# VHH binders against RCC1 domain-containing protein 1 (RCCD1), part 8

Target 1, 376 residues: RCC1 domain-containing protein 1 (RCCD1), of Homo sapiens (Human) (a6ned2)
Amino acid sequence: MAEERPGAWFGFGFCGFGQELGSGRGRQVHSPSPLRAGVDICRVSASWSYTAFVTRGGRLELSGSASGAAGRCKDAWASEGLLAVLRAGPGPEALLQVWAAESALRGEPLWAQNVVPEAEGEDDPAGEAQAGRLPLLPCARAYVSPRAPFYRPLAPELRARQLELGAEHALLLDAAGQVFSWGGGRHGQLGHGTLEAELEPRLLEALQGLVMAEVAAGGWHSVCVSETGDIYIWGWNESGQLALPTRNLAEDGETVAREATELNEDGSQVKRTGGAEDGAPAPFIAVQPFPALLDLPMGSDAVKASCGSRHTAVVTRTGELYTWGWGKYGQLGHEDTTSLDRPRRVEYFVDKQLQVKAVTCGPWNTYVYAVEKGKS
Short names: E, the ipSAE of ESMFold2; O, the ipSAE of ESMFold2 at other seeds; V2, 0.75 times the mean of E and O plus 0.25 times the DockQ between their complexes.

## First folded at step 1 (VHH)

Design d02 (framework vhh_8emy_2)
Fold by ESMFold2-Fast, scan of step 1:
Structure d02 (fold): chain B 376 residues (1-376), chain A 123 residues (1-123)
Amino acid sequence: as target 1 above (376 residues)
Amino acid sequence: QVQLQESGGGLVQPGSSLRLSCAASGFTFSDYWMHWVRQAPGKGPEWVSSINSGGSSTNYATSVKGRFSISRDNPSKTLYLQMNSLRPEDSAVYYCATGYDYLEPWSEDYDYRGQGTQVTVSS
């Protein structure tokens, strides 16, 4: 895919545990900074305190609160409590290994299992048909969970293509472009119109008839992108991560000091401003329990999305990056720490004549792959 | 009405150990992440450690990793910080904090932060 392109990975946001986010050395990086070892990286998976980088040569490197390296790695998925690694085994088999994050790549894994890849993936030497990634296993019949039991089988009738995990919920995209959700629903993150949990994957009826190309799960919010480039977003909006008006960012876009809203299941306290001031009454949305269509400022088509705990990032077909949500560690990449309740283009990549091709959010940071525009 | 009450601080010699406690009330303790944050005189706050709601996941600042251990007892609604091999640079007021997930530990705008407990490490 990007093997012949002259590209680089960039990082910004929280790095207080020593995560590699470019040349900046501190707790935060506010502007996209090129990674020193970014030229061979094909997968980035970021947890709150550490990041896992997988190279095309099959090397895994950990940066941050977890450190170390391993070979023969095909994929890695970082969560705050554990690291899942997919390694090349003897023959066509892959070995899934799960470590406690504190002892990652050292000693015995907490759990390990051989996985047989799908036939189409096995037959593709260039990896062109490999759309699936951890936490979805290559066989597309199970996924890895950060909570025991770690191996979670999927019903045989579900033809999974992509699976993403939030803090309490899961999103599944099937081969037909349908979206399923399950898990905790208290923040509206399942999209079924209620705040109730679902024990099993449930089809998102509100999206029926539309073909989705991508799903992304944040801490307590959800995003999907259609094949035609439309964005649908739902869940928790206390930090503006849905690009819907929020009380915490006030009417003039300035961040307001956060109160004790999270303690009370927070669906009600920030929903309305209550009384009207001098200006027109502004509706504030704390929770969006079903998918909402989101337009980007210039009407641009979306192709990729990724979510942090409280922020959202979207790549357009033209190679622009838009970010919004909680920005206090610089994870939005706008050279400041201001939170936003509306999408804003990351001007750094425009100014440097770079076309964004991929984005991966950790809970409080953002990693971006970009190439020079003049390649044609 | 959230209340957090830290205790267990004191004056100790370098190399000593202390165990800090944080008694929580006014919220469902077992549903929330808990954090320890410290602030030395004339310095900004420094995040020390975090523990998830169930106690299965813990994180530590590089400066304390291997010396400090965070734990919790959900039935008694108490958070602990076991501090070993204390150094003069560990001298600070230690605060207990809570949140849905990862509280912003370096912010001056802490929600649910307690009154703090003073730890002084000197000769």
Scores: ipSAE 0.000, ipTM 0.283, lowest interface PAE 14.0, mean pLDDT 79

Design d03 (framework vhh_8emy_2)
Fold by ESMFold2-Fast, scan of step 1:
Structure d03 (fold): chain B 376 residues (1-376), chain A 124 residues (1-124)
Amino acid sequence: as target 1 above (376 residues)
Amino acid sequence: QVQLQESGGGLVQPGSSLRLSCAASGFTFDDYAMHWVRQAPGKGPEWVSSISWSGGSTNYATSVKGRFSISRDNPSKTLYLQMNSLRPEDSAVYYCAAGEYDSSFYPDLHYDYRGQGTQVTVSS
């Protein structure tokens, strides 16, 4: 029996605004690079131009286009236009503060509101706290939105456990393991089989009978992981982020390519080039409006998922990291800039004998928490 | 046990530069934000500059902004203050202090640890 040693955070992908992605000073990091040693980071939230790091001791530091810092922070959520910060107080109340990203932690916030946390879970460990972190408030009765009104109450009958926001949509996981989605749907990201927007949380009936453990929202795609380790994925796939065949990675060099769009019986949109049924090129799936079951290589069980704007990352029960989707800035961590429409294991962590415990994606970068196995 | 030891002060003419150093021992340096506070004769303490735990965020009093630069070297457990274009009104005892940091608010003058100070005199 081996004892696990303390872990470290690693970063890779886009850092053209000075975001911390390891020791390098370039615009891109193509292989996982260790972040600062000796800092007990428990939350990483990344926008395209800056990243927010929160430590277990309650310290927040911004890296990139924003450079502020603050104490007594329980959580932070970085978006393109706004930074939301949950501040701890001496009493049971927490203070939610929302800043414009360009003036984050400078002067007065755009908006602030006291939040009463739920009595149960006041002293949750950092790893367990991830399920209920921003943008879902600790009271689980409301979430923070990037648009006014910033405080969005949830219906009293919804017992939220996790809430994630994409560019135009929201995913909610309830205490029973059911998934709800709402917001913009034109890229199939709601998973209801249509491209219609939903103004209110709507239950994903296609996932009924299954118990979900986690949800993740990308720019325009969605992922959930079941308690049994199955991955369901839907939405926009123009960069291969659903691990479904994409035009970008299909047959190249077509001088007279003719695009044709076909609808599957489940409503997914399939595009073809050439137009001939006989010997036709591989189908391209641009939009997947229903949850699709995704198998990882070697039949590995998934336990964690995170999405960027155009890429996806999944952690397995055995501590391996798989990434796929748009890779142009090195955000897939495969030591190159190649985009993938199939899950590929990040070999860096295997080669270094590291067990991956968490992953969080910014739009164009990836942050990973991994631990070393102790020697017996 | 906890020790903050400032150095680098002295007598200089207006327009000169000085670099102050603060050597820390007896506590985990990188777990604390660091501050420079000064006190002129017959006046109360004035906050000068602050730097976050990693050095990634800094803040300055309006009176020194653009002239002073705070930095830290966590491996050597040392805090620095580069003072350029010194003025007679910068004359004070400069103290190194360790405490909390918040860039959204003016730093509190209450610190966990403070050094003995180093005298800076700027005179014509």
Scores: ipSAE 0.013, ipTM 0.507, lowest interface PAE 6.6, mean pLDDT 82

Design d04 (framework vhh_8emy_2)
Fold by ESMFold2-Fast, scan of step 1:
Structure d04 (fold): chain B 376 residues (1-376), chain A 123 residues (1-123)
Amino acid sequence: as target 1 above (376 residues)
Amino acid sequence: QVQLQESGGGLVQPGSSLRLSCAASGFTFSNYAMHWVRQAPGKGPEWVSSISSSGGSTNYATSVKGRFSISRDNPSKTLYLQMNSLRPEDSAVYYCAKEPTYYDFLSGEYDYRGQGTQVTVSS
């Protein structure tokens, strides 16, 4: 279904394997570039070396180290080694297919499973809310793992509404707005206050009493957004992806410092100061093993979050995009390759009078959906 | 103290059948789903089949569907894989694995408790 005011997808960051980011031939895109060639994209899932685009018409297109197209697709999830695709089946059934990424959509899938949705919203057949978004299956009773066995059942008492996978961990958001984590914990990414791994989903007690609306998993860090717009973030911070002080900012500090000095119209040099909290570096934080509250510079409420391997992106209620973390491939979208250990607004969308509606990070790149601002 | 002991492998000709067994100990077998995974020389591990804790649900890799059958006997704590119409490409070391495991979230190989059982299909 077309919108009255069609938006556009933008990409930036790493594209060294030929991933489409709306740019010509190159390895990096440093500022948001329109994609718009593929028409009505409703899902973007990006891996290290390729990206999967799903259209409203049910077409799947691969770009990068994997290539090809397929029809009758409802959803797709790209991981480094595997592509999971949810296809329309005959009748109410859906077919989950998993391919090795190197041979995606060309031969026999590595594995396939029929999935029968348990329930759907009355008077809303797959319109407003799906029972699951990959890697969570539509039945919300199982998910797809990038490692065999690919089909992973969830305990019946877990009422999952969202599931996100990092490099070594998983985050689950349940119907009540509670967050669970499990998997590898060596980088603090589970949020339980220890670096120990968890074999099974464990409730994040530090977030009890709060209702979460969204979770996002990065390579080795985690984010959740509350229904009231607060951001909680934890895990690995070696690249500043938690917006906590990091030693790795020093590698890119000169670029930021040079940008702080501008020439006004009369030729005078004016030294710009950063935000009010821009002070001398404190001792760096490499690991944050429990959720930390993060405030955005303008006090805006967050509504969406997505994480790459070493960067974080957040969309505000007002339609602004903030990014931070490792920036050396341009994945922060600030027209440079500087890493940041604090949230910075992506000015491109403000300058073009675009309202950001969605963000999806690959490990080293960022995809954004934005619409033109309306007229009163 | 999870212990899994695979057996039943051997050298067979194409078209033959083999039945693999896995004896489990050190955990409550009836509470966990079980899996068969294989690894051929020079290749990464390949998931073959899974069975639910009750035995009521089974799943198979596309490459073996219709030829292999997974089953379990909870009282004897034993997992089975019946392999029919064997092909040269089925040659591998076969391992049984207990769910849940950390392999879902680790870049490394499966956390196996047994040494596996070698299956070789050749002319």
Scores: ipSAE 0.000, ipTM 0.290, lowest interface PAE 13.5, mean pLDDT 79

Design d05 (framework vhh_8emy_2)
Fold by ESMFold2-Fast, scan of step 1:
Structure d05 (fold): chain B 376 residues (1-376), chain A 123 residues (1-123)
Amino acid sequence: as target 1 above (376 residues)
Amino acid sequence: QVQLQESGGGLVQPGSSLRLSCAASGFTFSSYDMHWVRQAPGKGPEWVSSISYSGGSTNYATSVKGRFSISRDNPSKTLYLQMNSLRPEDSAVYYCARDYGEPFSDLWAFDSRGQGTQVTVSS
């Protein structure tokens, strides 16, 4: 086949702890900025204060509040409290190591265990784009969580191919394209129609009959993309991250009670709060407890999704990037800090004649891989 | 009401062994995974070991692996931690804790833990 041109990784959003987001100075980057290198990066995993970069050559580099580098790394997953690293062994087994984030890659890890990979492409030396990734272990029979005992087995009947963790919940995509969710549900993020927690993986019956290709978990919201390019989204919407109407994004990126101040003729002020009196239906959606179908502008098909704590990013089949949600650190990439409750295309990649191939969100920043559009 | 009571701590010399016990009451002990966590003076809590509800799976922090052994006796509702080759850095208050089922939080907040038992390793 024709070889694609070398691409580059771009970053934007929050970098107040010194995270690498390109050549930007200060605490935030509002427009996509090229990373120092990036052509060999195959994994980016970001927490709010640091980012882990893994190369196809097996190098791990930490940037931000945690720093350091290590070799023989196949994968890494960054959380606020813990860094999980998958090391290459001399045989088919891999070594899973978990460090406290504040002392990552220094001294002894908090916990370590050998993991035997399954023969379903995860043990390929070159790997595959979107091959099984942490927090799902290569054996596809367990995942790593940020709380002890860290190693969490999956029921034998579940054949997982993707697993993503939010702040309080998990999403699992199985080999048949079915979606399961469990964990905390108080923000509707499990998608079962209630706000109740689930202790075990539960099938999302609302998505039965559809074949999903990808799942993405945000802090308190959830996304999946079907093999036909449809987007389903549910959970918390205080910042507009579901692309559903929200009350007010102008203040601190969180829904606030509407306050109206009226100046009386005598100079006194009258302050009113909306909805406090009669429980009338609010003109906003704070929580969406069932998967909702989301249409992108121009009917574009989605192929990839990623979620931050309070924002969402989607890549289309034609290589466009759409972002929405909380934007106060520039993590939406629109050259401003405006939050959005509707998908907006990131014009930077269009203007530069770049085709977006991958996106990964940290809680408050966004990393994008893009290639030049080919000729003939 | 959940109650956990640790015992077995004491003052020992480096290289010695101790066995800690945790007596559980107020819940169905055999239905919960259990943990041992420790806290040294001036430091936050550190996870030490865990055991599944059936006893079929155990995990250990790297700092204690090969030296400590966790076990349980479901009929007597008791959790144990066998500590061998003790080091000065093992000195801490040891707590047993019931797993509260929130595996995705990176906060060390347990809905139930005991009063603790002091282990001091010094020459």
Scores: ipSAE 0.029, ipTM 0.557, lowest interface PAE 6.9, mean pLDDT 81

Design d06 (framework vhh_8emy_2; at its last look DockQ between E and O 0.27; V2 from the best seeds 0.00; counts 0 for: pae E 15.5 > 2, unsure alone 64.9 < 65)
Fold by ESMFold2-Fast, scan of step 1:
Structure d06 (fold): chain B 376 residues (1-376), chain A 124 residues (1-124)
Amino acid sequence: as target 1 above (376 residues)
Amino acid sequence: QVQLQESGGGLVQPGSSLRLSCAASGFTFSSYWMHWVRQAPGKGPEWVSSISTSGSSTNYATSVKGRFSISRDNPSKTLYLQMNSLRPEDSAVYYCATDSYEYLGDTPYYFDYRGQGTQVTVSS
């Protein structure tokens, strides 16, 4: 059932390269600001210096340090150094193009490949498969990487449903709801309990028996959301992006770091300081190498997650948005630039009687899709 | 530890062919994707081609597709680039490079390990 009431996209955070975040000319937007009215945006993918917008009509528009537009676009994925675009090809084929961001949509792409869409319906009982979202390719058998080789095949036994890339790592959600991770592990972002890199997808054993619905990869942290609405989070926490106590925030008079530690005390936590007996300073957590269960205020269930380089955003089943982590450029949307080591609801959407439906983080900014509350 | 040694470059006429080789040592060659990257004078590095661990998957920059062929021999730890129908625009120092998962999402044009390079000059 289609929802008749139109929604709008909002942006906040860093826009120092002219990225579209509201209509402002500033370098930062601290409160959610509406994007262009009347544009039917169906995909937002943001790097730190530019953003790619894809409309339902198939138009791609670049905003920021990269500029340009293209038609017949089904999907786009923006990284700092390159832009991946999935275009409608001649006939039933889709064309995947990878462009250097600096010369995006001009001349010849760095790499191009026809993608066979007929394979998309193989695992769909209805025969109406939705294409995988970039960086996962439509056939769910390979993904696009910001580093050559741009085409990375997945092992035949993996039936990918979602794939997300961080700065150093990858997360894969399979058709059964299992989570795999690989890549760099120096910040605990792989979740295997070690800081070792993994060359190929490795099953997250700590999450076995649970069914995940969503994965999100940040710069150096990871999030997944279960079918039942539970949040699991791991990786780097120097900015509070895991909602675990940080050194700077633990020394803040307002922050109760001990209380946050109690909520996640299940024996899986890592403390940088180590065990001291008497007179030790308050503990802080720099790295969490295992998935940790995170509770939202008031016991809210999560349905969507997205991660920036150093912040985290979660949408609840009731349509509320919670953000935390590094806030220096206003990317948390709390009308200030304060970083948080605990989830806080973005009151703007509550005050405007808006129900949040989607969130997409760039490294230092946040894009939100929300609809007015009312009759469906 | 990781060592990459390129060879096979030279001065050739437009339309000629060259085969580049890269001898690898100091790492488990068969466990890594391998790449060819080139750099022309006064320009940044340009990715040319990549090959999977087994050699079953290959990728080529649009500018060289259909003219260049990448291959590898895991037992001898050697990477090859067969260059056909060479053009003046192909003139560059060609580097062999290995991939790393340490910075998967970082800059796409910098590889963790590069050899010293082999000069290819295409001129009449």
Scores: ipSAE 0.147, ipTM 0.605, lowest interface PAE 5.8, mean pLDDT 81
Fold by ESMFold2, look of step 2:
Structure d06 (fold): chain B 376 residues (1-376), chain A 124 residues (1-124)
Amino acid sequence: as target 1 above (376 residues)
Amino acid sequence: QVQLQESGGGLVQPGSSLRLSCAASGFTFSSYWMHWVRQAPGKGPEWVSSISTSGSSTNYATSVKGRFSISRDNPSKTLYLQMNSLRPEDSAVYYCATDSYEYLGDTPYYFDYRGQGTQVTVSS
């Protein structure tokens, strides 16, 4: 009947600058809505006010406060002040272009450099030694910073596989599955147990003995996912983005999370071990400076994560999407503007029999790639 | 410590003009982008306009482009919004905002608006 598994992108959350999230109308979208049917989008990179879309054919298109299009684009990375674009060059090398976002793709870039596809070699064939996408460069020896100097070298010994930038910090996943962090730490987003900044990449020793497969950086929080599907999360929790109890939600008493926590049916849900044991300020965690293990409902295994400024999204091995944290613009995808301090499945994809394959969050919105489920 | 105080709203007829002001204090005003955001009853916040630190770059929502003009006066730490050709759809509470959490207490990096706002009502 349908051997092909059609896939589509969906968007939800803030779109007040006219960035496309769904119907292309309104200021926010509260339920996942299909994007650009028939357009083969392979990369979405979203900033607060604009979104970059890259097609498999190499077309880059900007939507929102920045507009324009360009060809021969291999990758793009959007931040509020800066757009980085990796384009096919006239020769064998790729061209990294760095644009001021306000004039992106028009006039002259702020900076441009040819980048080599490999450095030194000897890493395994392309199947496993490939660097991640921007801001990590294909050579895995540098990354793009949103501030000058835009080209930031990385020590080759790090063997970077993925790099993600939060508002003030960086996370690096190496080829061995170890995680490094550096940058600002005032919200515990570095995961070293202190609030001190780190100038250079520092290994997260708390994760020793575990092999991580994915990292994600939010505004002021951090997430990683292990090869076995466990989620570790740390940093700032004012809006529930760590899926830990917050003062704001607990003080309100009206959140969906509040109702779910008073239905004690399972032993795998949040236990109410409280402030009676020594050393407990009890029900709120404003900052978590060490990685904390997070269990999804039903014991689901995670495979991908992405973070906005104050929300978190996770894709499970079975293709479910869970979101939590700040939801005031509909960026959690639950048909409302409720913030949550516990993971909640985005029911739209389950109801439509879709498997989520990828998620990428902008600061106040969420983009999701999903395919139709196969039958068994 | 950071304070943003909007003023200049009121009741006007369609097609009229109105100028909003935002007095800022408690942060280095000239170092950061400033924004206008509005919220009508029963709707979420809507970004209206942004202005760079020097005032040399401005951006507008499609719904107001060509009718509204944002400006700033860094010595007086004041942000302005000139609204021309007002329509009933422009009725809302208007807030000014800054883009740095270092100047806003509990709000992280991307935006916060802490003033009471100023009501603009466009009616016939």
Scores: ipSAE 0.000, ipTM 0.201, lowest interface PAE 15.5, mean pLDDT 79
Fold by ESMFold2 at other seeds, look of step 2:
Structure d06 (fold): chain B 376 residues (1-376), chain A 124 residues (1-124)
Amino acid sequence: as target 1 above (376 residues)
Amino acid sequence: QVQLQESGGGLVQPGSSLRLSCAASGFTFSSYWMHWVRQAPGKGPEWVSSISTSGSSTNYATSVKGRFSISRDNPSKTLYLQMNSLRPEDSAVYYCATDSYEYLGDTPYYFDYRGQGTQVTVSS
């Protein structure tokens, strides 16, 4: 029999519509908590108000503002206005369904189409976070959009392996490890050095010569991870989601000098200026329109990334989880509601002797798959 | 300045009906999802219902589904909650809410902008 370690999903952040984030009730969960014990979940897809869980056995369950369940589900992708579901049909083709949130899994879908199964490519049999999952369709010739027309063809020459949608833009990773972006660009989220929108997929020339293994799209920012474990990040940084200095956090650092200083034994405090010997304002970046290299603490290699609306999460080769960005709902997983403009390890998993294997961010929350650490 | 004002609460007997209203101003009401949430004394807030920008999509907590109905009138910038077959467990302060200052394409995002609330008390 196989020697696979048992794993579980954990959740934290916003849950104000009752979506499951582990054992949390109410509006927010600030510390990772296990969820759905004993359920073999293979896909989590979260929107702002609801989360879709797909099991390896093909059961889809919704939690939050939408509720319901369905069988024969191969994949699901949740956006706030629409739920996309890929289901097994009576024949060899799969059925792509798009549901409005109110009628999710009940009555008639808003739109449906038979799609060809993945047949002419080679799958990686080892991983669960495989390329070509929704919103990218099987055969990699189209993707599902939350805005009509819901079925959007891709030029076959793109050879898409992964596609991620942010709030106003798209990222595509091709079979050669090249990255394309298109859509809205006024926050620098396309990575071309301008703020212009792109109607069609455009190659990121700044990444030429590098082989990317993963892409992630947030509200208005973008991330990719190279095969060598380097992180490239670009777009909007108002909330520190790029792990680059922000004006707001730098100003709070000066006004929160007590948190940044040692306290004397009698409770008095020493204050410091915000990072410059001469008192000059600390540098900050509001928008980064070109990919920027990001180093994790201790030089750890990244292997997976995911983005919410204003936060970023990465998984390292050694199974650590780092988060940064906007944290006011607890979606950074540090037992507080502090926003960060630098990576911080989520200590819960280290304290529980867990190895993080995957992360999926909803707009304002974070879901994590982790396994027990091996004996050695 | 976003302003939300709830009204229509009261003291009622079990099995009664109430209709709550929420008057909205200070934002483009028709561009945002609207929500009802409630908070009982000594408990955390609970989501009750949500409605899409056009009103074509509605969602309900399991505890109220089939008894409560959310609606909106975009010209008058008013959100409604029709509450039927009220139970003592429905006693709470009811708030309307919106994410009116965070537009992310066609998908609304929730921020906790809400009014002062309206009290609903269902006594045995």
Scores: ipSAE 0.000, ipTM 0.181, lowest interface PAE 15.3, mean pLDDT 78
ESMFold2 (binder alone), look of step 2: mean pLDDT 80; pTM 0.813

